# Ledger of designs, part 17: VHH binders against FAS-associated factor 2 (Faf2)

Target 1, 346 residues: FAS-associated factor 2 (Faf2), of Rattus norvegicus (Rat) (q5bk32)
Amino acid sequence: MLPFRFTYYTILDIFRFALRFIRPDPRSRVTDPVGDIVSFMHSFEEKYGRAHPVFYQGTYSQALSDAKRELRFLLVYLHGDDHQDSDEFCRNALCAPEVISLINSRMLFWACSTNKPEGYRVSQALRENTYPFLAMIMLKDRRMTVVGRLEGLIQPDDLINQLTFIMDANQTYLVSERLEREERNQTQVLRQQQDEAYLASLRADQEKERKKREERERKRRKEEEVQQQKLAEERRRQNLQEEKERKLECLPPEPSPDDPDSVKIIFKLPNDSRVERRFHFSQSLTVIHDFLFSLKESPEKFQIEANFPRRVLPCVPSEEWPNPPTLQEAGLSHTEVLFVQDLTDE
Below, E stands for the ipSAE of ESMFold2; O stands for the ipSAE of OpenDDE; V2 stands for 0.75 times the mean of E and O plus 0.25 times the DockQ between their complexes.

## First folded at step 8 (VHH; framework vhh_7yz9_2)

Design v1 (from n3 with Y99E D104L; at its last look DockQ between E and O 0.05; V2 from the best seeds 0.00; counts 0 for: pae E 13.5 > 2, grease 24.4 > 24.2, placed apart)
Fold by ESMFold2, look of step 8:
Structure v1 (fold): chain B 346 residues (1-346), chain A 123 residues (1-123)
Amino acid sequence: as target 1 above (346 residues)
Amino acid sequence: QWQLVESGGGLVQAGGSLRLSCTASGFIFSDYAMGWYRQTAGNEREWVAFITSGGSTTYADSVKGRFTISRDNAKNTVYLQMNSLKPEDTAVYYCAADEEVYTLLGEYIFDYWGQGTPVTVSS
């Protein structure tokens, strides 16, 4: 088993697992459930006054999540707008100072009318039988659990007693859960630290392999460049040879020694060899260049010099000599010695 | 009282079909993504299928094309239709509700699990 194969499958499984749980935020649904809570709160204050328990301002699911996270009791009140006892309960029990103090100090309080969509959804989940309805919810056995239900009209003293009884009977479960969370969180932190260290090691190893891959690719590219240079040089040599053959085929015939306009030229090449050829006085100096170029011995680039007087002959068109002169116009004698200078690397 | 109850498991011949059901209570079912998982003796739980609160589905490669997950929010029920069953599908099948994705290792993702329903597929 290879370390990369093991860690690749583990990491891939984690990403596949996470990808299949990509979902819309459940709190972004079309309905306005927070608006349902706020509207109940305002209606409550208008009917019963401002002295009341602090309402949780959020959805039922948010209230459950906060109660679970904070290990707090959640008191849920479902209001029956049309029930004859609802007004008396709200005025006499919920607004009693001692009830307000108990609820505010010991629990989260979520309330909604069952005529609102959010309240109706909670009603479907809690399935109350009558109003007023209260449910006490807390985390028990790793699940948010209804640990008390109060249905029907209740007086403030009895409400305090029943809520206190439910909380006291269940408080030890919250302490136990708090201790168990500390143990699980410590274990999870350790696992996360180990995973982070392992992932960092994998990234370091992958970076080392990437650098080795780049080094191999750089070496391969340099080999390709050398090969291309060799092929380009071979093509250049072949093209040069073909060009030399073309020039040789196009050279004018060498004049007879008996021709009165014949010029015998002795060329001294850079390799100290000597070559002779006759030219005609009427020919352009370009014929001299073409002749020398057609020779296998000649440099790829060269210039031609005469010594008396010392000068470079314009055998190739240039800015100074756009149309190279004839041998006669250049002042050559019937017999000349010319020197070929190698310019290939200049 | 929050719970998930699986049903519909049993003994079936290879190539047969079963339909598993999972009924939820005590939470707002329509707000939760639901999943099916399976476990053979001595092994870790294996993901089988997933359905979002909006109805989008995904499947493990081992069951794709043979299993279909669906949900009925009015009945608070998620289903797993299992067709063309193979002996390797033998396991205890669990229903789960997904409120969050917790860890890159895929542990402790679901706070809500059923008790499981056994499925046995004979050769």
Scores: ipSAE 0.000, ipTM 0.292, lowest interface PAE 13.5, mean pLDDT 79
Fold by OpenDDE, look of step 8:
Structure v1 (fold): chain B 346 residues (1-346), chain A 123 residues (1-123)
Amino acid sequence: as target 1 above (346 residues)
Amino acid sequence: QWQLVESGGGLVQAGGSLRLSCTASGFIFSDYAMGWYRQTAGNEREWVAFITSGGSTTYADSVKGRFTISRDNAKNTVYLQMNSLKPEDTAVYYCAADEEVYTLLGEYIFDYWGQGTPVTVSS
């Protein structure tokens, strides 16, 4: 009966192949890969029980990705629903406790029926010849690669031996990949740290330069302020001197001692010096103020006081005296002693 | 910490253009290949384009001639210029990074993913 079954399956396969040319295989379009996997898992459990290797819950692509990322072996099982050896394999080998333990401990396990679109897609890539079909996939030489293929009915012990052999033969590659990955990561971390340190240094330097500039600017401004103050003071002095000279030039001539209308005034200055000059009774008190102002020895601001009676003479126009009185009006006698008080510090 | 942040998604009319950006942080950007994937509701994530660390580009057949992937290492950014957009291009677009691009079954596998940016192309 063995040759007949083989021939029948071969013919069926050929027929299916031929039909593919006529009608697109409905399995050619994967619309719900996750659904395909879940459906297979459910069918598997219904048929063979719940004692099985842990199925990877995701698409084939996701399984590959995780295997790559985790540097783990990925065992791929393609289930042939119509193949005579599939049931025996699943019941006796795949679901054997020792096989389950091995698979769960050392590899990811992805499985799907080739009757499902997702499984069919994978079968097109892996190109299995017969069932059951197992492929071991791992990252090797920076590529996800099939490193072992098991096709046909296999006993539990032999399955364990074969899988173990494949893993052992390729373990060195995984170790090397892990080391390389770690080295790359370390290098990247180091580079990042260096870059950060560099940037920090650069910022520090920039800040230092900024502070230096600010300090220089501050000093410059202070110097400028001092210079401006000096210049302003010099101008003030110059203006004052010019004003004194102007006042001097505008003074009326000194009256003669023989002039009956003349007043001899003795000015006592704050520095205890005395200055004498004659004025006319008819002259305004502004004239005696101007005279004193024009003197080099006179303070910048001053008032003139008479002692008998003690009073400040209104020599400068004020609200009370918009026109300062004449010497006569101010009640001065022919000879007067007037005191000059310095008001510069007031 | 590795981070990929996508931006530039939105609503666009058919025939229009959109430029997606993905900014990377937490790793040496120049050493990694970058890629774009897209996913529609209920469908598997499909790769769209990738660019190697060396600047070599590859495109899915569905977007070839319309999309352009590029990178700016100075800005740690990868771009996807999408021209002549079609309603079929409507998806969430994800940025991905990997040291190297691995291919099995014609698929490209990346280690790191962004959160995605939605692109809607109206008819």
Scores: ipSAE 0.034, ipTM 0.579, lowest interface PAE 4.4, mean pLDDT 85
ESMFold2 (binder alone), look of step 8: mean pLDDT 80; pTM 0.800

Design v2 (from u3 with D104L L105S; at its last look DockQ between E and O 0.08; V2 from the best seeds 0.00; counts 0 for: pae E 16.5 > 2, unsure alone 64.95 < 65, grease 25 > 24.2, placed apart)
Fold by OpenDDE, look of step 8:
Structure v2 (fold): chain B 346 residues (1-346), chain A 123 residues (1-123)
Amino acid sequence: as target 1 above (346 residues)
Amino acid sequence: QWQLVESGGGLVQAGGSLRLSCTASGFIFSDYAMGWYRQTAGNEREWVAAITSGGSTTYADSVKGRFTISRDNAKNTVYLQMNSLKPEDTAVYYCAADEEVYTLSGEYIFDYWGQGTPVTVSS
């Protein structure tokens, strides 16, 4: 039976090849690869039932990609619809519970009919000789590689043994790839951590420097403020002294005690000291104010009060008295005691 | 980190030519297959061309004879020379890198992608 099968397939292949020259194989046009796979799945289930390995729901390329990414074995089944052994294989071997369990647990499973455009394309790539056709694919040496091919009718036990053998024989490569990937990932993570740590350190240093600068600036400002205050106070004192001196220089001469128009004024200062000076009745109250102001013992701000009657003497120009009255006008007698009230704290 | 930076996209008239470049960094460029994909608005990304680490090239049927993929390992760059451009070629073109995979009829699966460069072919 072997020679007849071989001849038949060869003739069929030749015929197909010849037909390709006449009419392009309609299967060569893949318009909906996903649809092809889904269609096959439905057909498979209708014919053989729902107890089967989990079909990868995607294109062959997607299956390869996922197998690569996940570092998993990919079992590829190409279904020959017209081949006599296909039905038996599917019913007895592929759908055997132990086979299902093995496939689902250890590999991805992609399947398609070679009558579908997607399956046909895969068949062109894998170049199966007979059916059923299985190929085991895995990442080896950085390349997705067919590491096992099973062609022809196979019993469930033998299928399990062969698949297991293929996987075991190639397990070391898979493990190696996983390790390498892990190492790369670890290295990357470490690098990221190092970079983050470095950035954090840099930020910390920058912040520290910023704080130091701020502190220095704060100190500098405080020092400047203190200096400015001192200078201002010194200026104020100097100005005050100069003003006192000016007032003193501008004072009219003291009248003689014999002058009938003179007024003896006794000033009682806030410090209980007493100062006496004579003034002329015709002089403005500003003169007595200036006199007091010119004294070193006098407060910086003061008012002059008379006790009989008690009144504040308008010695400084005000809205009420733009021109302070004379001593006479103010009602002072020949001898007066005036009280100097300190207003410096007011 | 793997980086692929595409350049050379733009507007071109039908029948015109454009050369895309993709510069790779972060991996051993010479060890990887390189390829180009394109994506139109609303469509899935489709494979255009691939070049293996060994320099073997393959093309989608839609671009075969018009596009040429090449690589310069010294520059870590892959090129796509596009000639006889058609309006149908309008898409964002993506550079891709991956290990060599046995794929269907020259279609390559790539894990790493660039940001893309737009190509617009006016009628």
Scores: ipSAE 0.016, ipTM 0.317, lowest interface PAE 7.6, mean pLDDT 84
Fold by ESMFold2, look of step 8:
Structure v2 (fold): chain B 346 residues (1-346), chain A 123 residues (1-123)
Amino acid sequence: as target 1 above (346 residues)
Amino acid sequence: QWQLVESGGGLVQAGGSLRLSCTASGFIFSDYAMGWYRQTAGNEREWVAAITSGGSTTYADSVKGRFTISRDNAKNTVYLQMNSLKPEDTAVYYCAADEEVYTLSGEYIFDYWGQGTPVTVSS
């Protein structure tokens, strides 16, 4: 059993090893795709001369992208270096003046040898069967699509007819895509204008809301200020009333009418009311001010005047009168009329 | 026309590891993006990972950091190293080759994938 089993494994291993040499293709890696194109161009010109269709100078991917962007047909030629029909096709069909003119005027032309990695990769992608190989690619229904394949040797007049047929049959798809791109551009411009108008309206609404918030805040500040002023005025009135009560409690007693040092004073208040009180000649004029201040009907600020002679009595301490005089020192008689002047507005 | 054969599936405990393999034939493997997909019963196929012809990798969020895709162009094989497996990873795993060019009036070369290899992760 061992000899058969060993032979069987070694035969299968040899077969698999041989398939690996045949199957693994050194073209499997594309490391310099532009170099592959340039190499083909140089080889082509060496073999067939310089009169040829203009080669696209770039990768297959770049050629596809440019054809899509420019809404152009892309003609792809895959060259078989060792195929018996390659030389005849290149010399007699591809390099024919009428073919050169057609290709140069109506399409992008990408070409490569399938012996080069880039050309081989494209041959796999396009599923090439035989040489010469041509494929026409264009944007159709929003996809880059192979719209024609030409395989095998073809004469130049037939090549022109076939390429023209493929392009004419598919030209309406390119026109439709051009029109749709224009419509999208017009729609995008309108949408941008609408978006700009919306943003402007939004900013205006935000500014209006900000002004409303500021007006509400300003009103609240004003109302708070007015309320604080009212509370402060109420406290001032309360303090004033408390001070009037304190002064009333501290007044000296009114002298008897029979007291020889008694002074009867009649006060004429700003509201034309009269108030009478007796004082003692020895008392300071401050008692007159304190008495008048203690009255509910008296002004908050006032001064006291006598008329004969007309004078303002110094009833509160000042720089001129740090110690106000007594009633006697002020020259008051046993009966006196004094006038209270309201100074609240001054 | 294309042939993709998956292997390496099986039963594994949660937290374990598996290495899936996919061998390709009938095309030049190194020229195409390769990917792994998975499917549970009654659901659509979920993309798992992809590797470009140039070796760049991308992963679904659900497997990032746990799974590693790699390729061996000499053996025409793409691998999926699956670490820290969870019961949620239970599915049939499919290998796929991704093509970029469409043929004729809108035909897709959409999905070239194999028969799949089942993976079961026990809790």
Scores: ipSAE 0.000, ipTM 0.132, lowest interface PAE 16.5, mean pLDDT 78
ESMFold2 (binder alone), look of step 8: mean pLDDT 78; pTM 0.784

Design v3 (from n3 with Y99E V101I D104F L105E; at its last look DockQ between E and O 0.01; V2 from the best seeds 0.00; counts 0 for: pae E 17.3 > 2, unsure alone 64.7 < 65, placed apart)
Fold by OpenDDE, look of step 8:
Order: structure tokens, then C-alpha cells, then sequence
Structure v3 (fold): chain B 346 residues (1-346), chain A 123 residues (1-123)
């Protein structure tokens, strides 16, 4: 029967080839690959029942993709509708409980009729010689590869044996691919973690440096403020001293004790010290103020008070006395005790 | 139904010889290339020898000069004569068939596979 089958298929192939020159094969145009698969599934169930391997619900390309992604075996069945052995194979072998169990447990299963455009397309790719046709496909060395082909009528036990053999023969490659994938994934995860850790560290360092800079700047500003205050104070003191010296230089000469027009004034300072100096009756009260002001021991701000009668002497120009009175006009005697009151804190 | 049935395996002493046979059925034997590969207990698989439909032979380096593949088309049988066997040759030997011998990244793909015959070479 072998030669007859061979001849038949050869003739059929030649005939098909010849027909291709006359009319394009209507199956050459795949318009609805999913529809083709679904249609086949329904036809299959109608003819052979619902007890069959789980059909992959998608295109051949999708099945390949999933097999690759999941690192699973893909069993591809191409159904020859017009082939005499197809029915027997489907009924007796493909739908055998043990076969169903094997296929469902260990591989994806994609099937289509070669009379459907999708099935025809796949048949052109796989180039089956006879039916039933089975191909085992898996990812091997990073490429999807046909690792086994079964053509012709086969009994359930033999089918199981052949499929098992193909899988076992290629199991090491599958395991290897899984390991490699896992290693790659782990490496990637580790790298990512390292990068994240590095970035986090960098950010932390940057933040630390920022804070340090801020602190330094704060300290610098404070120091500058303190220095400015000190300088200001020094300037103030210097100015005050210069003013005192100027006042001292501008003081009229002290009258002689023998001068009948002289007034001896004893100044009692807030620190209980006493200073005495002579002035002329014709001199302004400003002169005595300037004298006191010129003293190192004198407060920065002060007023001069007489006790008999108690009064503050108008020694500084005011609204009331734009020109301070003379000592004579102020009613001072030849000898006077005046009290200096410190107004610096007022 | 296509079948490949291996025979001839067994226990042999180092330096000994075995002849494996593979009988094919269910396909046109004369149109197919035939081959042998072996799988060790460690699941290492390697191709051993091939013979084309035209009779051209190819051998793995590990077996060159020691093994001879031949075919008898009248009997639908391929043979592997193994001489000067070494413990390293211990494996299950499988017969394979394909119309064309093609390689994918150094691996051979075949249409049909046998069940295998064990060969044990004792030291």
C-alpha cells in the first residue's frame, strides 16, 4: 500500500502544482485565521465528539508565540479532510483518553484543516507529505524549531510513545532555556536594584551636602552680622571720643582764681566722683555742658541739675531756650555744686 | 503507519563490537536519509552517524573510524556497526529518518524516531 500512497500523493502534488498555474488556490488568502480555527474545531466536535485535546484558541502564530513565551511544547495537527486515514486517526488516536491526557498535560495543541486558509498556510510552512500530520515545535537555542514530525496513521500507544520520546529527547533543551531565562531575569532585577540603590545613595549625599552648605551659609551670615555690629559699635565709640576731644579743644581757657568774674563749679557725677572747674559768668551754660561732655567719666547723655532751687539747667539748646543762658543769667553764684544725672538709659 | 524499530543493543566489553539494526516501515525507505543518535544517562544527546538516500555517510568525530553506518533498501533496514567500543559509548541508541538531512544551529531534525536500543560497554 506504500507505493500506491506515495504515487497517489505525488500525482496529487503534481496535479495541485498544475492547478496552481491555472487557478490560484482559494486557500492562499487567509482572511480570518481565527474563524478558520474555530470552524475546524466545530466541525471536529460535530464529527468526533467533544472528548478531544484542548484546542489552542488562536492563530498558528499566536500558538507559536505562547509556546515560546511559556517554554512549552506545541503540537501542531494538520487535518486532511479528504484523506482516508484522518477519521480513523481522530477517532481512535487523537481522541483516546490517554492521548488527550498526555497532550493536555505536557503541550499546547493547535489544529486546523488544510482546507481552511489558515491550515493551508501552515501546511505550506511545515510541508507535510501525508496525513494525519503532527509536528512538535519548541523553543530551541532561542529559535522555534520543529523537533519532531509524525506522518501517517498511528495507533494511540505508538502516538504516546512517539510524543513522549520527542519530548524526552528535547527536555534538556527546554530546561536549559528556562534556566537561562531565569538567570537573565535575576541579573536584570539585581542590576535594577543596584541602580536604584545607587541613585538613592546619590540623592542622600546630595541632600546632605545641601544641608551642610545651608548651615555654613547660616553661620557665615550670623558671623557677618556680629562683625557688623561690632564695627558699628566701634565706630560709634570712636565718633563719641572724637566728639569729646573736639569739645575739649574748643573750651575756653579756665579763668584765674583771682578773676572776680569767675565761677567755681563742683560737678557731682553719677559715679559719686567730683570734678571742679572755673568758668566765666559771661559764658553760656553750653560751655559747662561741653566741659562735662568732654570728660571720659561722663555719661553719654546727661543733664545738669542745681539743688538751690532744684532745677534742671538749660545747657542744651531747646525750643524754650534756643540760646542757652549765661551762667550769670542762670543765677549761679561764685561757687556752685551741680549734679550730673545720667540719661543714657532713658 | 510508520515505524522505526531498533535492535541489537546489549552488554559488551570494552573493545568489543555490536551491530545495531533499525527496520523501517510505513514510508518509502529508499527515499529517506537514515541516522543514529545516542543519549547517555545524563541526558546528553549526540548524533552518531547518518546515511543519505544516496548512500553518503557522515560520522561524529567521536566515532569516526570505529563505527560504520550502512543500509539495505531491500530490507528497509539501516545498520550501525560499532567496533572498538568504549565505556563512553554507553547510551541508548536511537534510529531516525528524514527525507532530507537538515541542521538547525548544528542540530539535526528528523521526521521519524525510533524507541531506542540500549548499549552498555563495560570496562
Amino acid sequence: as target 1 above (346 residues)
Amino acid sequence: QWQLVESGGGLVQAGGSLRLSCTASGFIFSDYAMGWYRQTAGNEREWVAFITSGGSTTYADSVKGRFTISRDNAKNTVYLQMNSLKPEDTAVYYCAADEEIYTFEGEYIFDYWGQGTPVTVSS
Scores: ipSAE 0.033, ipTM 0.315, lowest interface PAE 2.6, mean pLDDT 86
Fold by ESMFold2, look of step 8:
Structure v3 (fold): chain B 346 residues (1-346), chain A 123 residues (1-123)
Amino acid sequence: as target 1 above (346 residues)
Amino acid sequence: QWQLVESGGGLVQAGGSLRLSCTASGFIFSDYAMGWYRQTAGNEREWVAFITSGGSTTYADSVKGRFTISRDNAKNTVYLQMNSLKPEDTAVYYCAADEEIYTFEGEYIFDYWGQGTPVTVSS
């Protein structure tokens, strides 16, 4: 993920870089940039010895990023392998003990040969005129800026003087940026603490309100359920009463006592009350059930029994008796006593 | 201590839409430019869109007119609205942030990257 870092400056620079990304310059494909740096370090030590400034172990982009982050000077050395002054500079100036001490204590030091792809890429960016070449780079006004260039052979005392002059002339910009970063960091820490506390308080309040909404919803559902049960029972009772009234209106008329096919039936209800009604022998037993169902004092479910012989009369169609018989077919006499048994709870 | 967290990826049909979000913490979001990148299997990471701290936007040619980048500095969030999605848009999408410190001599790389959110566009 951290590989493939890219840097942008303005809207125009972003567009120009994006266009290069879509159609990249083939020469910008550095194959092994860290290998280029390590190779230079090894060749330097073979030619000039191990007493040298500490090399930054990484790419040019990494060195720029570290210098920006740490608010340090970055000294860039571009080595011309075939230039007549390169060996003299490395041996007598760069490796001088006082120069080593200055570079190691005050700056990051990145070096590469311009014969290597990484060094060539940096050479194209810095556009040196001659070798040896040094550039001093630092963060200035929020920009990584070349603040000094040294080109050509230079003696160690002059190198120290020039590097020190460049750093002294530019140190106040780094101090100013360091102070501004501390202020921004302090502000950011405070704002993050305040934002986290505010968000935690908001989440706590939202959690409490969510819990209360859930409690209200459960109560509302339970109240609705109770009301629906009440309404359903009221409708059931109304439907039952309407059915009883409908059956009463559909009953055939009671035959006169003088009708020879008249049957007088005395019903004994479960509450010990008696009702009597005349029926016709040709009528279905369903008429008996419908009459009893139409009575207000009758149970919602009941069966009808006779005494001689003791039996349950099939007054309602069932699988066993799909067509209930007539009073005559059931063997009822002209005067009969029937018993109504309550089945409502069975 | 800094974080960039992408969300909103998933499976979508060709011609459909997705909205990616990237929430930032650990730096002053309003000072940073934000970008979206994507990577398909076997390829290098490809730039998709960029938005400066000031709100100016730039898009890769492959997504112009279909994708829109936006930011909400109050929520520390950058968005990528992806419309008219094609199977070629299938990739892992990454959010990135850069402090807008510029040189004209060189490129600064993004210091902050997210973990990525996968997007699959079925044909």
Scores: ipSAE 0.000, ipTM 0.199, lowest interface PAE 17.3, mean pLDDT 80
ESMFold2 (binder alone), look of step 8: mean pLDDT 79; pTM 0.795

Design v4 (from n3 with Y99E E100T Y102T T103V D104L L105Y; at its last look DockQ between E and O 0.01; V2 from the best seeds 0.00; counts 0 for: pae E 16.5 > 2, SAP .693 > .668, placed apart)
Fold by OpenDDE, look of step 8:
Structure v4 (fold): chain B 346 residues (1-346), chain A 123 residues (1-123)
Amino acid sequence: as target 1 above (346 residues)
Amino acid sequence: QWQLVESGGGLVQAGGSLRLSCTASGFIFSDYAMGWYRQTAGNEREWVAFITSGGSTTYADSVKGRFTISRDNAKNTVYLQMNSLKPEDTAVYYCAADETVTVLYGEYIFDYWGQGTPVTVSS
């Protein structure tokens, strides 16, 4: 019976191969991989019951990803619907309580029919020779790798032994991968901490420099302000002096004591000093103001007051007196004592 | 927290070029392999290109010669230069990262994914 079975499968395979040249295999298009898996699961349960290893609920790629991420073994089962040994395998081996326990405890389990597009795709990748087909996959040397293949009908005890053997043989690699991953993670954490510390330090330094700059700028501005004030004061003094000199140069000549139209004025200055000078009655009060202004001992701002009657003499043009009156008009006598009041502090 | 942010997607005419960028944060970028995947409506996600931490590049046959993947570790960014774009390249493009490059029977598996950036190539 063995040769006939072999021939039959070979012919079927050849025929399928030939048909592929004529019509693309409808299984070649995977449109709903999850649906394929779910469909297979339902079919499996209908045929063999609900006592089976836990099926991975996802695509083959997802199963691989999870196996990698979790550093777990992934057992892949490809179901050949038309193969004579598939039913026996599923009923007697795959669904055996001890097998179920082993698979569920130590590995992820992904299964699909090769008649489904997703299963067919995986079949093309794994290139099984016969059914039932099992492949053990794990992360080894940073690559997901098939580390064991079981093909053909196998008894429960033998299946357990083979799977256990494969896992045991590869356990050291799994452990090494875990260690490496942990080391990488630790290194990453350390580097991140270092980077954060560095950035913090850099920010602190920048802030210090900023503050220093601000302080320097503040000092510079203060110094500039002081210097400007000094210069302004000097300029003011110079201008004042020039103005005094100008006033002095523009003063009319002093009248003779014998001039009947002359007025002798004694100025009492705020410093209790006295200055006397003669003026003409016809001269404006501005002249006596200019005279006082031109004196070095005179205040910068002052007013001239007469005591009899007490009055401030309008010596400077104002709204009331756009043209200051003459000494005569101001009611001054031939001899007058005038008081100079300092207004510099006002 | 791991984060991958894609950018650079958009509308482009057939024959045109587009450059996608993916900026990574929350991990040491230089230690990870980076890759690009794309997905069309109703289809499975397919890998496009990946670059290892060492700078080795691999491309899908469909994009070979047209697309170039590169990385800038200083900027934590991976790029996909897409030239000679075709309508068939229309998809959402996803950035992916992994500490290891897992290649099993033509499939590339990455642990972390971005949100994707849409690329539309008009005829």
Scores: ipSAE 0.073, ipTM 0.601, lowest interface PAE 3.6, mean pLDDT 86
Fold by ESMFold2, look of step 8:
Structure v4 (fold): chain B 346 residues (1-346), chain A 123 residues (1-123)
Amino acid sequence: as target 1 above (346 residues)
Amino acid sequence: QWQLVESGGGLVQAGGSLRLSCTASGFIFSDYAMGWYRQTAGNEREWVAFITSGGSTTYADSVKGRFTISRDNAKNTVYLQMNSLKPEDTAVYYCAADETVTVLYGEYIFDYWGQGTPVTVSS
């Protein structure tokens, strides 16, 4: 059984929870954060004049990001519209010429009313206790950190002293961070240069190896071509020798000197040597060609000439002489001198 | 055990020449790329020259045309011939070996350094 008080508090808790969604705090709903800052800047100028520190024209998050990126101090002012000391602080401290000079020269300055949604969001983050409120923010230990808080009315000379103290106490962290960024950049550049140089050397080695392989392949192809030429020439010479031997074996026997139908022929070869052989008048002139072809000294291609009358003898079949004549039909005498003309180079 | 021993440093007049040597032991020298670095007081080491296992060389812009790196694999030695020396070449010179020399588009995974040999160039 549930107690009456337990049930009542449970229902009341549900009702309180539901009312929260119906009646939101109007400052919780940030709809125009840059507009909130520009609106504060305009109202500041209307109330206090145009001689003031330069306002950062952007959101609180943008101001934090810029301060982090540029390694600068960020001064945040939260304005309490209804606080009794706000007007005096703005007129007499923020607008003092030496305060303006300090803020403009050494920090980013962001300001907003806590009655505006953007200012209220920053108020929720910074948790000020009273007004006027200032916070100094910088990059420390790799995070944006509040390094000083000033709350309550302060005279311009005291404001300068306190802001200067906060910056001096924290300046070494910014110097250290700048040096660390420079070291990282220098290390990255050196590594990149070393990598590029090493890779260029490796590519040069690859090109050397490629050229070596190409030269070896070229040499092998050249050697193969030379060997094939050598083998082809050897086969050609062997074939020619076989033909000469075949013709020598097929020659009819040389007639006796006593044979009345014998013809003694003296051949004058291109090398100025002379060869004699007897033939029979009934033999075809092809026997003369076959005899000369069978000689080691004879050219591969030749023709046979007689001088009286000067003529080329038809010793092989041709268009004019499909059937070469006999020695008798060619008109050769019992003794002849014939000339062998080299046709190999024609 | 890896060991790199530099020698050949000293005092030399501007415009003069000096030859540094670095003898290696404890690894197969012919498989490694070798390099020279230099360092002035308070600064990071600066790369000077590289020679690959295949003999290809590269140089930092500040020394190109004046310095020559070479190697003698039979003696496990890398050399740096420094000509036309300038006062800004004054530094402690270190040799180094790159353990990744067999990898195409290699990466540097170890720093193997000698003890360094000082070079001073007077004007």
Scores: ipSAE 0.000, ipTM 0.249, lowest interface PAE 16.5, mean pLDDT 79
ESMFold2 (binder alone), look of step 8: mean pLDDT 79; pTM 0.791

